# VHH binders against Flagellar brake protein YcgR (ycgR): the designs that were tried, part 75

Target 1, 263 residues: Flagellar brake protein YcgR (ycgR), of Thauera aminoaromatica (c4kar8)
Amino acid sequence: MAELSTPSPASPAPLDGGRGDELEKFTLRGARQILQLLQDLITHRGLITAHTGGGHSFMTAVLKVDEERGRVVLDPSPDPQANRRALAAPRLTCVTQLDGIRIQFPLVGLGEGQDKGRPALFAPLPAEMLRLQRREFYRLQVPLAHELSCLLKAEDLARKPVEVSARVIDIGAGGVAVVVPTGAAEFVIGGTLPACRLALPDGEPIELDLEVRNLNRQTQRNGTEQLRVGLRFAALPRAADTRIQRYIFKTERALNAKARGGL
Short names: E, the ipSAE of ESMFold2; O, the ipSAE of OpenDDE; V2, 0.75 times the mean of E and O plus 0.25 times the DockQ between their complexes.

## First folded at step 5 (VHH)

Design A61 (from A21 with Y100F; framework vhh_7pa5_2; at its last look DockQ between E and O 0.11; V2 from the best seeds 0.00; counts 0 for: pae E 2.6 > 2, placed apart)
Fold by ESMFold2, look of step 5:
Structure A61 (fold): chain B 263 residues (1-263), chain A 121 residues (1-121)
Amino acid sequence: as target 1 above (263 residues)
Amino acid sequence: QVQLVESGGGMVQPGGSLRLSCAASGFTFSDYDMSWVRRAPGKGPEWVSTISGSGGSTSYADSVKGRFTISRDNAKNTLYLQMNSLKPEDTALYYCAKDFYDEWGSYFDYWGQGTQVTVSS
């Protein structure tokens, strides 16, 4: 998997511990429910991204649940370096989706061994699994026709104020991703952009604070350079949250109607 | 909504070539990195290759470097994988996958049904 972590995407930002408290209501802790969810991942042959830290990850899948020994059994990576990183990691953060619901769970105490003569990775069953529904993790892919934009109040390299109108490419409950020309402003991961303005199709723009979570530099085939900026809503008023959710719902409904042949 | 449809699989002899395609819809294709992932019979998923949204950056698993070429046509919303010098170990179901990142981490948020590639004498 190391090849996936080097050219794109940018290294993931750490998960916010404060949002971890908020996520407790989506955390599955019952042993029977955990076993069933793992079995569902086996049945649907889910593609799991296993994060080992430091921007490294590898692909895996759940082979089986060994209830008698209280273990989950995973496919090893074909890359021996990825397996070594996984075995050395203090925990493995597994992320996948099942029927449009994001599934996330930690594995600790990962070991290697054999399962019926084939190589496998083993870990104790997770004590918790996170089931994030659409509202909590979903990113609506913004149609180009909507021309959704966000006015960013940022700084250039010399720390002088600049305003950048950025096209919004996706939007969710927790933030947006935007694209800007490379060099339009200086963005640093963890930096805060106060008093930005998100322009939704209906109503006045929303004033909000944004935190930079990821950066990905891209060169277009025509030589044009752009920067993909992942932005978290740092201070989101309740009224703004309601408007964002309404936009997402309306747009999804319209896209679903188009997908069904306009029926 | 997001839809990824792979095609172009088939049976070939060792040393042969094959070109896979993936038709994408339901999102602004050029804004996202795209990947190929394969799953051989009885084995777990293996990342094969990734191409940036613009097409300006590519990466490959060591097992396919020099033999496979990922490309995209953003005007046609199509991802490609040119596979040359095919080996029996390349036999697998090949999936087109959409890369995604949010504040909780990166993963593939969508993938297709896959197209079968079989390399056999």
Scores: ipSAE 0.441, ipTM 0.796, lowest interface PAE 2.6, mean pLDDT 82
Fold by OpenDDE, look of step 5:
Structure A61 (fold): chain B 263 residues (1-263), chain A 121 residues (1-121)
Amino acid sequence: as target 1 above (263 residues)
Amino acid sequence: QVQLVESGGGMVQPGGSLRLSCAASGFTFSDYDMSWVRRAPGKGPEWVSTISGSGGSTSYADSVKGRFTISRDNAKNTLYLQMNSLKPEDTALYYCAKDFYDEWGSYFDYWGQGTQVTVSS
């Protein structure tokens, strides 16, 4: 009776394999580097947005770095509720910029106290700080109600030109992610889709060239399979860029207002 | 290089007025929303006001609504904040900030050194 060794389930390949290595290049873990960067934030009076989770954030700044105690001192929010959320959060995600470089770092173990007789927040020094030079990483999740679409000029399996109306699911300065029905067109990573049309709510569609950067098959909760296509803006006119940025800004503002209890 | 330089701060009595200016350079000023942020001692930065790139849209914090007016002159690459009916609680370092947006929300990618506003009797 040969014991059929049940094949051990193959550990899912870490999806983020290639991006992880790139992120590591931009991650500071050295204590001295971290201290220096925090000091730079102090010097430049860095405006930091601290995310507490659940869509909540508050603005803060580094007041000082206490190297002896291994802690960072932050300004509290003028909003007591924000401070309560911050203190209750298991982790803060702090985001800022310095000289156009995005800086992100986690803080854990937040406490409140006083610094020189003034209210302050205290946290252990971050274990790591991420410095991202490329604006390429911000993607706004497009609200479903906005119904953003992109008309893709692609080819089918027979290399016949086809136009596919794709829903935009996220948008950033560098591109869009769209979903298309499986089999609607053939996409090749690195391929260019010329003269596509991105529809924004504020006016006429934007004509632009798109480069296929990634392809992901997704199964919806209803069992329908869709293809997620990551697209880069290959040549974005300045006017188009401005419109896209405006849309992103307006949408983010609206989302934030809603999150704050705004109607 | 992007530069933002605030001016117009000073000491004023309660009920007084000040006009802040911010000279912008190193980017296409009209393409970006601009904001004022203030930082008072012992308090974190507080958003004060934002104006759209075109100047057609403005927003204000509740604490300053009806008293402060944000404006811009794109031809001069200058942002303004008219502050009326000033209160002691308006005492702060006021920053001009360039708005940007990413996956985390609304941020500032550049800001000035600030101009001090002190409201005291």
Scores: ipSAE 0.709, ipTM 0.884, lowest interface PAE 0.7, mean pLDDT 87
ESMFold2 (binder alone), look of step 5: mean pLDDT 81; pTM 0.810

Design A62 (from A21 with Y100T Y107W; framework vhh_7pa5_2; at its last look DockQ between E and O 0.26; V2 from the best seeds 0.63)
Fold by ESMFold2, look of step 5:
Structure A62 (fold): chain B 263 residues (1-263), chain A 121 residues (1-121)
Amino acid sequence: as target 1 above (263 residues)
Amino acid sequence: QVQLVESGGGMVQPGGSLRLSCAASGFTFSDYDMSWVRRAPGKGPEWVSTISGSGGSTSYADSVKGRFTISRDNAKNTLYLQMNSLKPEDTALYYCAKDTYDEWGSWFDYWGQGTQVTVSS
């Protein structure tokens, strides 16, 4: 008996940061589920960060949901440039929390207008919403004593290959943040660093591709300059993801035990 | 279990001062940047100020710069906002918010219930 129907593909582009199919279980796609979650955000007056791309974002909130027209209504930014960026963006990535659960959803087709005399932004209802529990979004602040490092395969000022051993300052399911001395390499937001190696205490280094997401120059109290580099896991095999989650869980348990009992 | 509790709000006349406090628990306070966010009547949320985990870096919205001062006491796990030269436009519910950062950028993973500041004659 042959299959008689074409399966519907997953409609929206991935919301996840390099975790592939593992996040599909946490993705809501039912219209009633989406409406209820948006209504809960309205009721609890959730503070939403809306990312417009290029490292830009603004704060907003859901004012209401118009189920009959299939739209959400948002507060505009008090900053006119933020509103212009939002209206020009092909999508907004909205991030918030509800009762400690990370909520993420895309909005496309954003327009401006009025809602009962109040300036507002409008968009079609999202086709999906992502709900993540703490263990799926948490960023562990890595203890200095662990000396956790990531070997970056980057380029210098002359665009020549260099290897940089960078200290990992935080780690989560979707990526790491590292620090390097200023000038150790040149990083480009959006650039991919192939075949980097993340050294975890419990085994061989993990080989993975990283995408540069953010750069921030830091000056320490002693005047030393360093660069904080935010890196996304571009493609993360299940075995590597499991090792990272195990490291995070074990380290959290050890930190909690030290805080409670000590030596 | 993360908890943020704001206090110090109240009614004050224009030109007056208030100091807001936020008691933090359930996380290593000094590891995180902290922010104040406000929501005025009939308006959306507005970021007010951020202070780094160490307290060494601060930033302010243009609307409050020179009048408000953010600070923290990491020994007491407390965030502060000193508000001077208050205007009626500063009337809002003020939230203490915990910054976090991931591969999509910064966002707030927790905030308190807020403390009301009312500036009127």
Scores: ipSAE 0.642, ipTM 0.872, lowest interface PAE 1.2, mean pLDDT 85
Fold by OpenDDE, look of step 5:
Structure A62 (fold): chain B 263 residues (1-263), chain A 121 residues (1-121)
Amino acid sequence: as target 1 above (263 residues)
Amino acid sequence: QVQLVESGGGMVQPGGSLRLSCAASGFTFSDYDMSWVRRAPGKGPEWVSTISGSGGSTSYADSVKGRFTISRDNAKNTLYLQMNSLKPEDTALYYCAKDTYDEWGSWFDYWGQGTQVTVSS
């Protein structure tokens, strides 16, 4: 009776392969570099927005870097409720800027205490800090109400041409992320989808070539499986670029205004 | 390059008034919401007020509501903060800040060096 060794389930390959490599170039992981950057934030009196999740954030600043204890000291919010949310959050996402460069870093294990007799927040030093030097990395999350879509010219499993209407979930200067029903088409990373049509609210669809950069299968809360496809603009006419940038800018302003209670 | 330069700070007695100005350059000023933020000694940064790009909408922190007025002149690329009925607790470095939005939400991508406001008897 030969015991059929049940093959150990292959650990799912980290799907973040393609974008991960590009982001890695901008990610600081060295302890010394991280310490220096935090010190620079102190020196320049950097304003930090710390996101606690659920659409909540508060402003803070690095007060001190404690290298010996391996921790960062932050100013608490003047709002006690914000501090409570921060302390309850499993992770803070901190966003700031230095010398025109956007900086993002996570803080985990936030605690409260006193620094020199003043209330302060404490966290272990971040394991990584992301420095985004270019606008090309900005991705606007498209509001659902805008109903942006992209008509993809792809192929099915039989290599028959198919057109798939995909919802655009995010857009940037360099491309779009879309969601498609599973099985709607076959996508190959590095493949080009020619003569696709991006629908913006301000006029006629933009015809463009798209390159598949990443694929991610996602299960929705309702149990429906969708394929997220990251697409790069392979060839974008200047007029199209202008329209895309205008849309991004206009939408960003509107969202910002709303977030600040301006609408 | 984006630049924000605050001015108008100073020392005033309680109950006094100041008007802060912020000169903006290096971006289309009217396209962005602008904010004032302050940082008091030994305290974290505090949002004070925001005005929309068009100037049509304003918001204030509860601590300054009714006393402070944010305004802008888009033709001059200048942001203002009229501060009336000043209190000692308003003592802070005041920053002009440019609003932005990303996948995480609203934040400030640029701010000035600040102008010091001291309210002391």
Scores: ipSAE 0.858, ipTM 0.950, lowest interface PAE 0.6, mean pLDDT 88
ESMFold2 (binder alone), look of step 5: mean pLDDT 82; pTM 0.821

Design A64 (from A34 with A33D G53D Y100F; framework vhh_7pa5_2; at its last look DockQ between E and O 0.34; V2 from the best seeds 0.00; counts 0 for: pae E 8.2 > 2)
Fold by OpenDDE, look of step 8:
Structure A64 (fold): chain B 263 residues (1-263), chain A 121 residues (1-121)
Amino acid sequence: as target 1 above (263 residues)
Amino acid sequence: QVQLVESGGGMVQPGGSLRLSCAASGFTFSDYDMSWVRRAPGKGPEWVSTISDSGGSTSYADSVKGRFTISRDNAKNTLYLQMNSLKPEDTALYYCAKDFYDEWGSWFDYWGQGTQVTVSS
């Protein structure tokens, strides 16, 4: 009788989206911490977006944490098709926030059933939960008047080095989003742009390496296409980090003052 | 700090109308898509409507299409939901939600405390 070694449940895909070691410090793996965080989501009526893959998602909430059975109970979607997709998905990526902190966790092994006579979704407790602090998650929308720019060292379609001056549209401790003209350069997600220059209003440009994390093509009202590029700071010197944080803080303060009717 | 504050909820008879408002602060309101989500007692959250950052595009759940109208005033940092021909099944807590897009897709990074809408005879 050959003991069919139950295939070890495939280790859930990392939550880090390739950010590897940098996110480890923000990842909770303790059972008690995970349970507490899920309970907090119940208490605060957290709205969760569950991604099923393929660009599909649905809204849910944690209804119950069943510690005894080691499972989480979720609200199903009012859309039967979304529920079918969820059940067919090998993994849900759940995203929400609590107290301004982004929370992300995977659910695998989703099933459907009844909780107290109501339709519900069931999953084993997540093995890990990612909590991104405000500093890492927050993105300041850069006022147009500040004219922040980033000189990108990239390649064109022919792999020829090109320099592109890109407008910075948002900035955070972890990176920037920029807008570039379509066709100005070729960007690959996960690719590194070395020795770029971020221009801040308070002094000389900051030289830094950038990693491409997101690409979004946008069509302007005038029909012109622009490429929004999300960039991570791959290597940021401490002095540069301080300058960036100072700029963010100063700008936020100014914006808040303006919003309060302060000239 | 990002804040979303809903108002305008209340009790209304079937066939009645309500207008919800959401006051936004702590971010550049005009740069983000905004949505309404509702949660009825004993039911999961339901997406209701989304409006683009500029207000040029709107989308609705089938359950509210033709009855609800989402709009925004970027100068006032305010989101609106005009609800007409209300039905008992529209009874829910209505949330204003800020759309966010990242490498994982679209989600809501912020939402308010909600405003209660009750449709009853």
Scores: ipSAE 0.819, ipTM 0.934, lowest interface PAE 0.6, mean pLDDT 87
Fold by ESMFold2, look of step 9:
Structure A64 (fold): chain B 263 residues (1-263), chain A 121 residues (1-121)
Amino acid sequence: as target 1 above (263 residues)
Amino acid sequence: QVQLVESGGGMVQPGGSLRLSCAASGFTFSDYDMSWVRRAPGKGPEWVSTISDSGGSTSYADSVKGRFTISRDNAKNTLYLQMNSLKPEDTALYYCAKDFYDEWGSWFDYWGQGTQVTVSS
């Protein structure tokens, strides 16, 4: 039977577009480095989220690395449907952390079998692993009092231009997340929104191009449906980057002072 | 320094109840969804339940629906799991986990050391 619901954490969209070059400097491709990092995940007992596509994921862990056969061994899900989706998927995207470092790696060619008489999943060693320090994935949660907004130049269902004023809920070095009412515009993952305007508290709004990277439907407490849109900065000018970093730094400093009892 | 400290585990007979707690510090607790994850002996990790940042939305694994209730107190920075009608298969180390969502995916960026729940007759 068809199943449409996904457990949390779920519903990420895969990255789309040409920004893979920006991530290359954080990508490990050396065989020895990959083996060591996988071994560290085993030692740490890392909790891995494995994305199978279609908004589905399951939890797993690396049980061992078989260097002789060039493969990794993973725990299967207790949910048989999750295992079937994993075996049918052309790619698993595995995400975890190690000492605050975000670790991501793909697995292809997944198969099932036994490890010491226990069910297990097997795959060839990944050819690459992505490592992001907290600064590279950090997202400041924007205080509601700041009322940050972004004017999006998007399209409606008929591909007609529409402008949407969206509240910014988080901001980082590489992008923002915003919320809009469902149906306010049509967003396509991988699409570019040119000449949007990000309003920061200091100075004039920043004009920048945004790329749509993630779409999540959300139900608010009052039952109203909204869309969370993950947006990546495209070709961010140095001056705009400086203003964004200054906003983040000042806001973090103010929040830290409040956490210490108002300083 | 983010810290998640689980407590409330213990030994319980089948059919019994336990309430787990997770004390959170080092981050603004009310900004993040939170989850419970468990690891049974000889098995991989299993997602149990998630609660939204405001507490307005909850979700559960099929194996625990109707028996477990997730809740949070944002004023006390505490996550809870009320576990009723416990079964031997609920025996596991239970972790409190911090959800993280970004344009690359959903995952857990922190978790605690866990609290042991053992259900045996």
Scores: ipSAE 0.729, ipTM 0.921, lowest interface PAE 0.9, mean pLDDT 85
ESMFold2, look of step 5: ipSAE 0.680; ipTM 0.905
ESMFold2 (binder alone), look of step 5: mean pLDDT 81; pTM 0.819
OpenDDE, look of step 5: ipSAE 0.756; ipTM 0.908
ESMFold2, look of step 8: ipSAE 0.672; ipTM 0.898
ESMFold2 (binder alone), look of step 8: mean pLDDT 81; pTM 0.818
ESMFold2 (binder alone), look of step 9: mean pLDDT 81; pTM 0.811
OpenDDE, look of step 9: ipSAE 0.803; ipTM 0.924
ESMFold2, look of step 11: ipSAE 0.012; ipTM 0.484
ESMFold2 (binder alone), look of step 11: mean pLDDT 81; pTM 0.813
OpenDDE, look of step 11: ipSAE 0.781; ipTM 0.916

Design B124 (from B87 with F27S T28I V29F D30S; framework vhh_7yz9_2; at its last look DockQ between E and O 0.01; V2 from the best seeds 0.00; counts 0 for: pae E 9.2 > 2, unsure alone 63.9 < 65, grease 29 > 24.2, SAP .708 > .668, placed apart)
Fold by ESMFold2, look of step 5:
Parts: sequence; C-alpha cells; structure tokens
Structure B124 (fold): chain B 263 residues (1-263), chain A 118 residues (1-118)
Amino acid sequence: as target 1 above (263 residues)
Amino acid sequence: QWQLVESGGGLVQAGGSLRLSCTASGSIFSDYYMGWYRQTAGNEREWVAFITSEGYTTYADSVKGRFTISRDNAKNTVYLQMNSLKPEDTAVYYCAKYTPSWLGQDYWGQGTPVTVSS
C-alpha cells in the first residue's frame, strides 16, 4: 500500500523565533499551499511530533482537513495526560518531515471532539507553515550588470491584467526575489502568477508559474517606494532547473574571481 | 510592530449583548489570522474565537452559538459579537494577531474588561 514518512530524530526540538529573519523565506502563507501541504501529509501518512511545551510531546497525524469549517483534525494520544496538556497549551507546535523536507506548523485554539464517532482533536488551519528545503538555502545576489528580469503576469488594483517586467535581485534553486514599483500590480501572498517568463543569459526565457511567498516594502533614497516580492518556482522542469543551476555556478565563479583578482 | 486597540467592553446584565471591536495597525492585516482570548484573574488566557484570513471561523465550546467573530479587512478591524451573556463570560478580552513560533511572539492588545452581572 503506501509507505509512511518518518520524521528525522536528529532535530527533535522545534525551531524558535531566534532564527525568525532567516526562516521567513521558508514560510508558506498561502491558503492553497497550506491545504495542499496538509493533504500531502495525510496522503503519505506522515507522523507528526506535537510539542505541548515544558519538554513534553506526543506523536500524532493529520487525519483530515475540514475546509468548510477551516479546521484540521488530529489523531489524539492514547495517553490522556498528553491530550490534557495539548488542550491546555497556548500553542501546539507540530514538527514532521516529508521526503527529507522539514515541516513545522503551529496550531492554536485546539479543541477536543469526535470525528465519525471517534475521539479527535481539532484546531483552526495554521496561517503559516515552515517548509525548510535545506538544499535550497543558497540564494545568489544577482549582479546589477546582468540585468536579469522576470516578466510577471499579474493584475492591477482595478483587477485588470498587467505585465510587469521586474528586476531579479536574487536567485536560487527554488525561486527568485524581484523588485517592482509600488502600485505596479497587486500581489497576494500565496497567489499564483501563471505563465511568467524568466530571462537568463544562455537562451530563450523560461516560462514558469510563480507563487508569491513574501512581500516587503522599501523606500529608496529618492523617496520612491519599491516592493520586494519573493517568488517560488512551481513545477520546475529539469531542463529549466539545469539552466538555473548553471547560471548560479557560472556567476558565483565569476564573482569569486573578481573578488580574488580585483584590486 | 503591530498595534492592537480593543474597545466595546463594559458592564451588562446576564442575557444581554455586547460588541467588541479591535482595530489593528500593522503590515498586511488581511494576510493574518486573528483571534479573541479572555482571561480571569490568576488564570491563563483562554481561547474564545478565531478567524482565518479567508473568513473561516471557529469557537470554543463554551461560547459556540452565542458569540460571532467577524472581520472587516478594509478597516483592519476584527469584531466579537457577544449575545446571551452569562456571568461566567466575565473576563478581560484580548484581541490577538497570531504569530507562528519560529517568527516570534504573538501581538496582543491592552484588553477590554467585560462584566456580566446576575
């Protein structure tokens, strides 16, 4: 039948806010992304370590997602004290792994009830989930001289289609960050921008779907505001991935040579 | 940093109604989940109601059917309509912006006291 995912024992404690700035890049906030990731955990029968505080934890699983009520349904512990701790905790911190990717998400407002006549735990859907894809930590800062751009297919404030040519400021195996003028388009965290085009130097632009991961406002010295948009690659074909990795490698090599040999 | 301002608390007789409001100042209000909690002296804060960015709501069993949470994203405001109030609803009510543990701590308002008399 299906194989169960096994959480790694190498990092039993949840990550905390001491690394918050470093982890924002890996934080999913889109409702559709969160639902899909929870569904993946259900499908793969992922075991979850649920931390209740005070060094206590128990094993659980997501049994289902109730989209209509905006809730997740969890397997209760056979230990009644673990369940009482979970229900009393201000936060349940869930940690698991799916195919080598660490996943962490919080649940608040945990309640007890029944699902189809069986005891169950319920909580509102998390607003954020951490999906720590460790091999994707590296982001190359794109030299200004390369003039890398990404054509975004988005909507303006009047909900009309617009195309925005955005400068790429960093690039990694999993996505890009771009800058656009404020008001050029409306971006929603978790939203999908279909059929965007990423221009690399080594050939025709790559057509790909992008997902908005984060938004940060910046005021430039001239008073002009820009919006930094963090974008994730959806369903990246291997040929496109190879081109991106080649660009990163060549650019790193060139930058390192300039640093060593330039003055 | 987020700033939350609650209002609408007060003294009301059992069976009465009260509407709490919470106006937020912060980055992208519409992207965040919001909730109401309450606290009696000497006890931990108790979750009351929660609303997602998409408008899905959930409630503690003790208030289900009597309380309604809602949000107005254009006004950066979340509401708690409290009907059929009971003396055990007496508490300080806090509006909260939810923050996952790896990004920091939750933001709380100052609280608004609610007293329900017999």
Scores: ipSAE 0.008, ipTM 0.307, lowest interface PAE 9.2, mean pLDDT 78
Fold by OpenDDE, look of step 5:
Structure B124 (fold): chain B 263 residues (1-263), chain A 118 residues (1-118)
Amino acid sequence: as target 1 above (263 residues)
Amino acid sequence: QWQLVESGGGLVQAGGSLRLSCTASGSIFSDYYMGWYRQTAGNEREWVAFITSEGYTTYADSVKGRFTISRDNAKNTVYLQMNSLKPEDTAVYYCAKYTPSWLGQDYWGQGTPVTVSS
C-alpha cells in the first residue's frame, strides 16, 4: 500500500495550478517589474516564508539583488536542516506580503555561498512574481482530512438535472475548485449552477450559486481521469462569506502552526 | 542589554588547539542562536560557526572538520573548540548572538585574539 504522501496542505498552491485568466493579470513577468518588486521587498525588509516542499518552510528575506549576475541573495535559515532542504528542493515557493498585498514567487536553482563574509543563499531572479491585490484570488489548498464537498446542481448531456457531489480541493473568498468524475455532468464555462450546497466542517451546508469559470481535465497517477471545475461564488450571502473566511483563516493558522513544529 | 565576553585566545603553534569561550549576560540565552566570527586587520568580519538553540551547528568551509561550536545553556556560554590550527586562522575572534542578515548584528563581544605561528 503505497502511502500516498498527502501533499502537505501548507504548501501554497503552485503558481502553475489552474491560473484562471484573472490570475494572469496579477502576474509580473517583466524584468524591470520583478526587479522593482524585489527592491521594494528589500527596502521594506519584508519577511518571506520560503516553502521547500513536504510541508517544510523557513523564514528568509531578500538581502540584495545582483543585477550583474542576474541573481537574488537570500538570508539563510539558522536551521542547517532547513537550508539543506532548500538546496535540495527543485523549487522554492516564496510567499510574503507588502502593503497588504500577498506576493508569491518561485525560485529555482538555489545555491549557497557567502555574501560579505556571511552565509547566504543565491538563486537566479524569478521569472515571474504574483501580486495578489485582492484576497478573493487567494486559494487555500483544502486538507484532505477536512473532506470539504460541494453538491453541484448541474445538467447532464440530455439537459436533465443531476446532482453531483464534488470534492473541494481549494477554496478562496471568491470561489472553489472541485473535482468531479468525468461524465458526471456537463459544465459550460460562464454557466451558472444555482442553489448548490457547500459543506464546511463547522456547520450546515451553505447554499449558494456558482458560476463555472474554468474546466480542466486531470489524469490521476492511477490513470483515472477527473474533471477539475473552477467555480466562482456568484451570489454569496454575507453570513456565508463570513463562515468561509473564518474557515480559511482557521485552516491557514493550523497549517502554519503545524509547519512550525506545532502539534 | 546583552553583554558578550570572549576568552581563551592566545598564541599557539600551527597544528595546535585552542578553546574559546563566550559568556553572555542576557536573559533567555537558551532561546537564541549563537555564533563566532573572526576578523583580520583590514578585512571584513567573517562568519565562522553558529549553533542553534536546539544544538544544530553550521560551519564555514574554511573551518569545517577542524572547529567545533558548542553551548552550555546553564552557564550562558558558547564555546569554539579549534583544532589543527593554521596560520590563516590568525584573527580576532568575536562572539555574537546570531541575527539574520536583514536584521543586522546588535551584540558583539570585545573579541579575543588568536595568533597561530608557523
Scores: ipSAE 0.050, ipTM 0.558, lowest interface PAE 3.5, mean pLDDT 84
ESMFold2 (binder alone), look of step 5: mean pLDDT 78; pTM 0.787

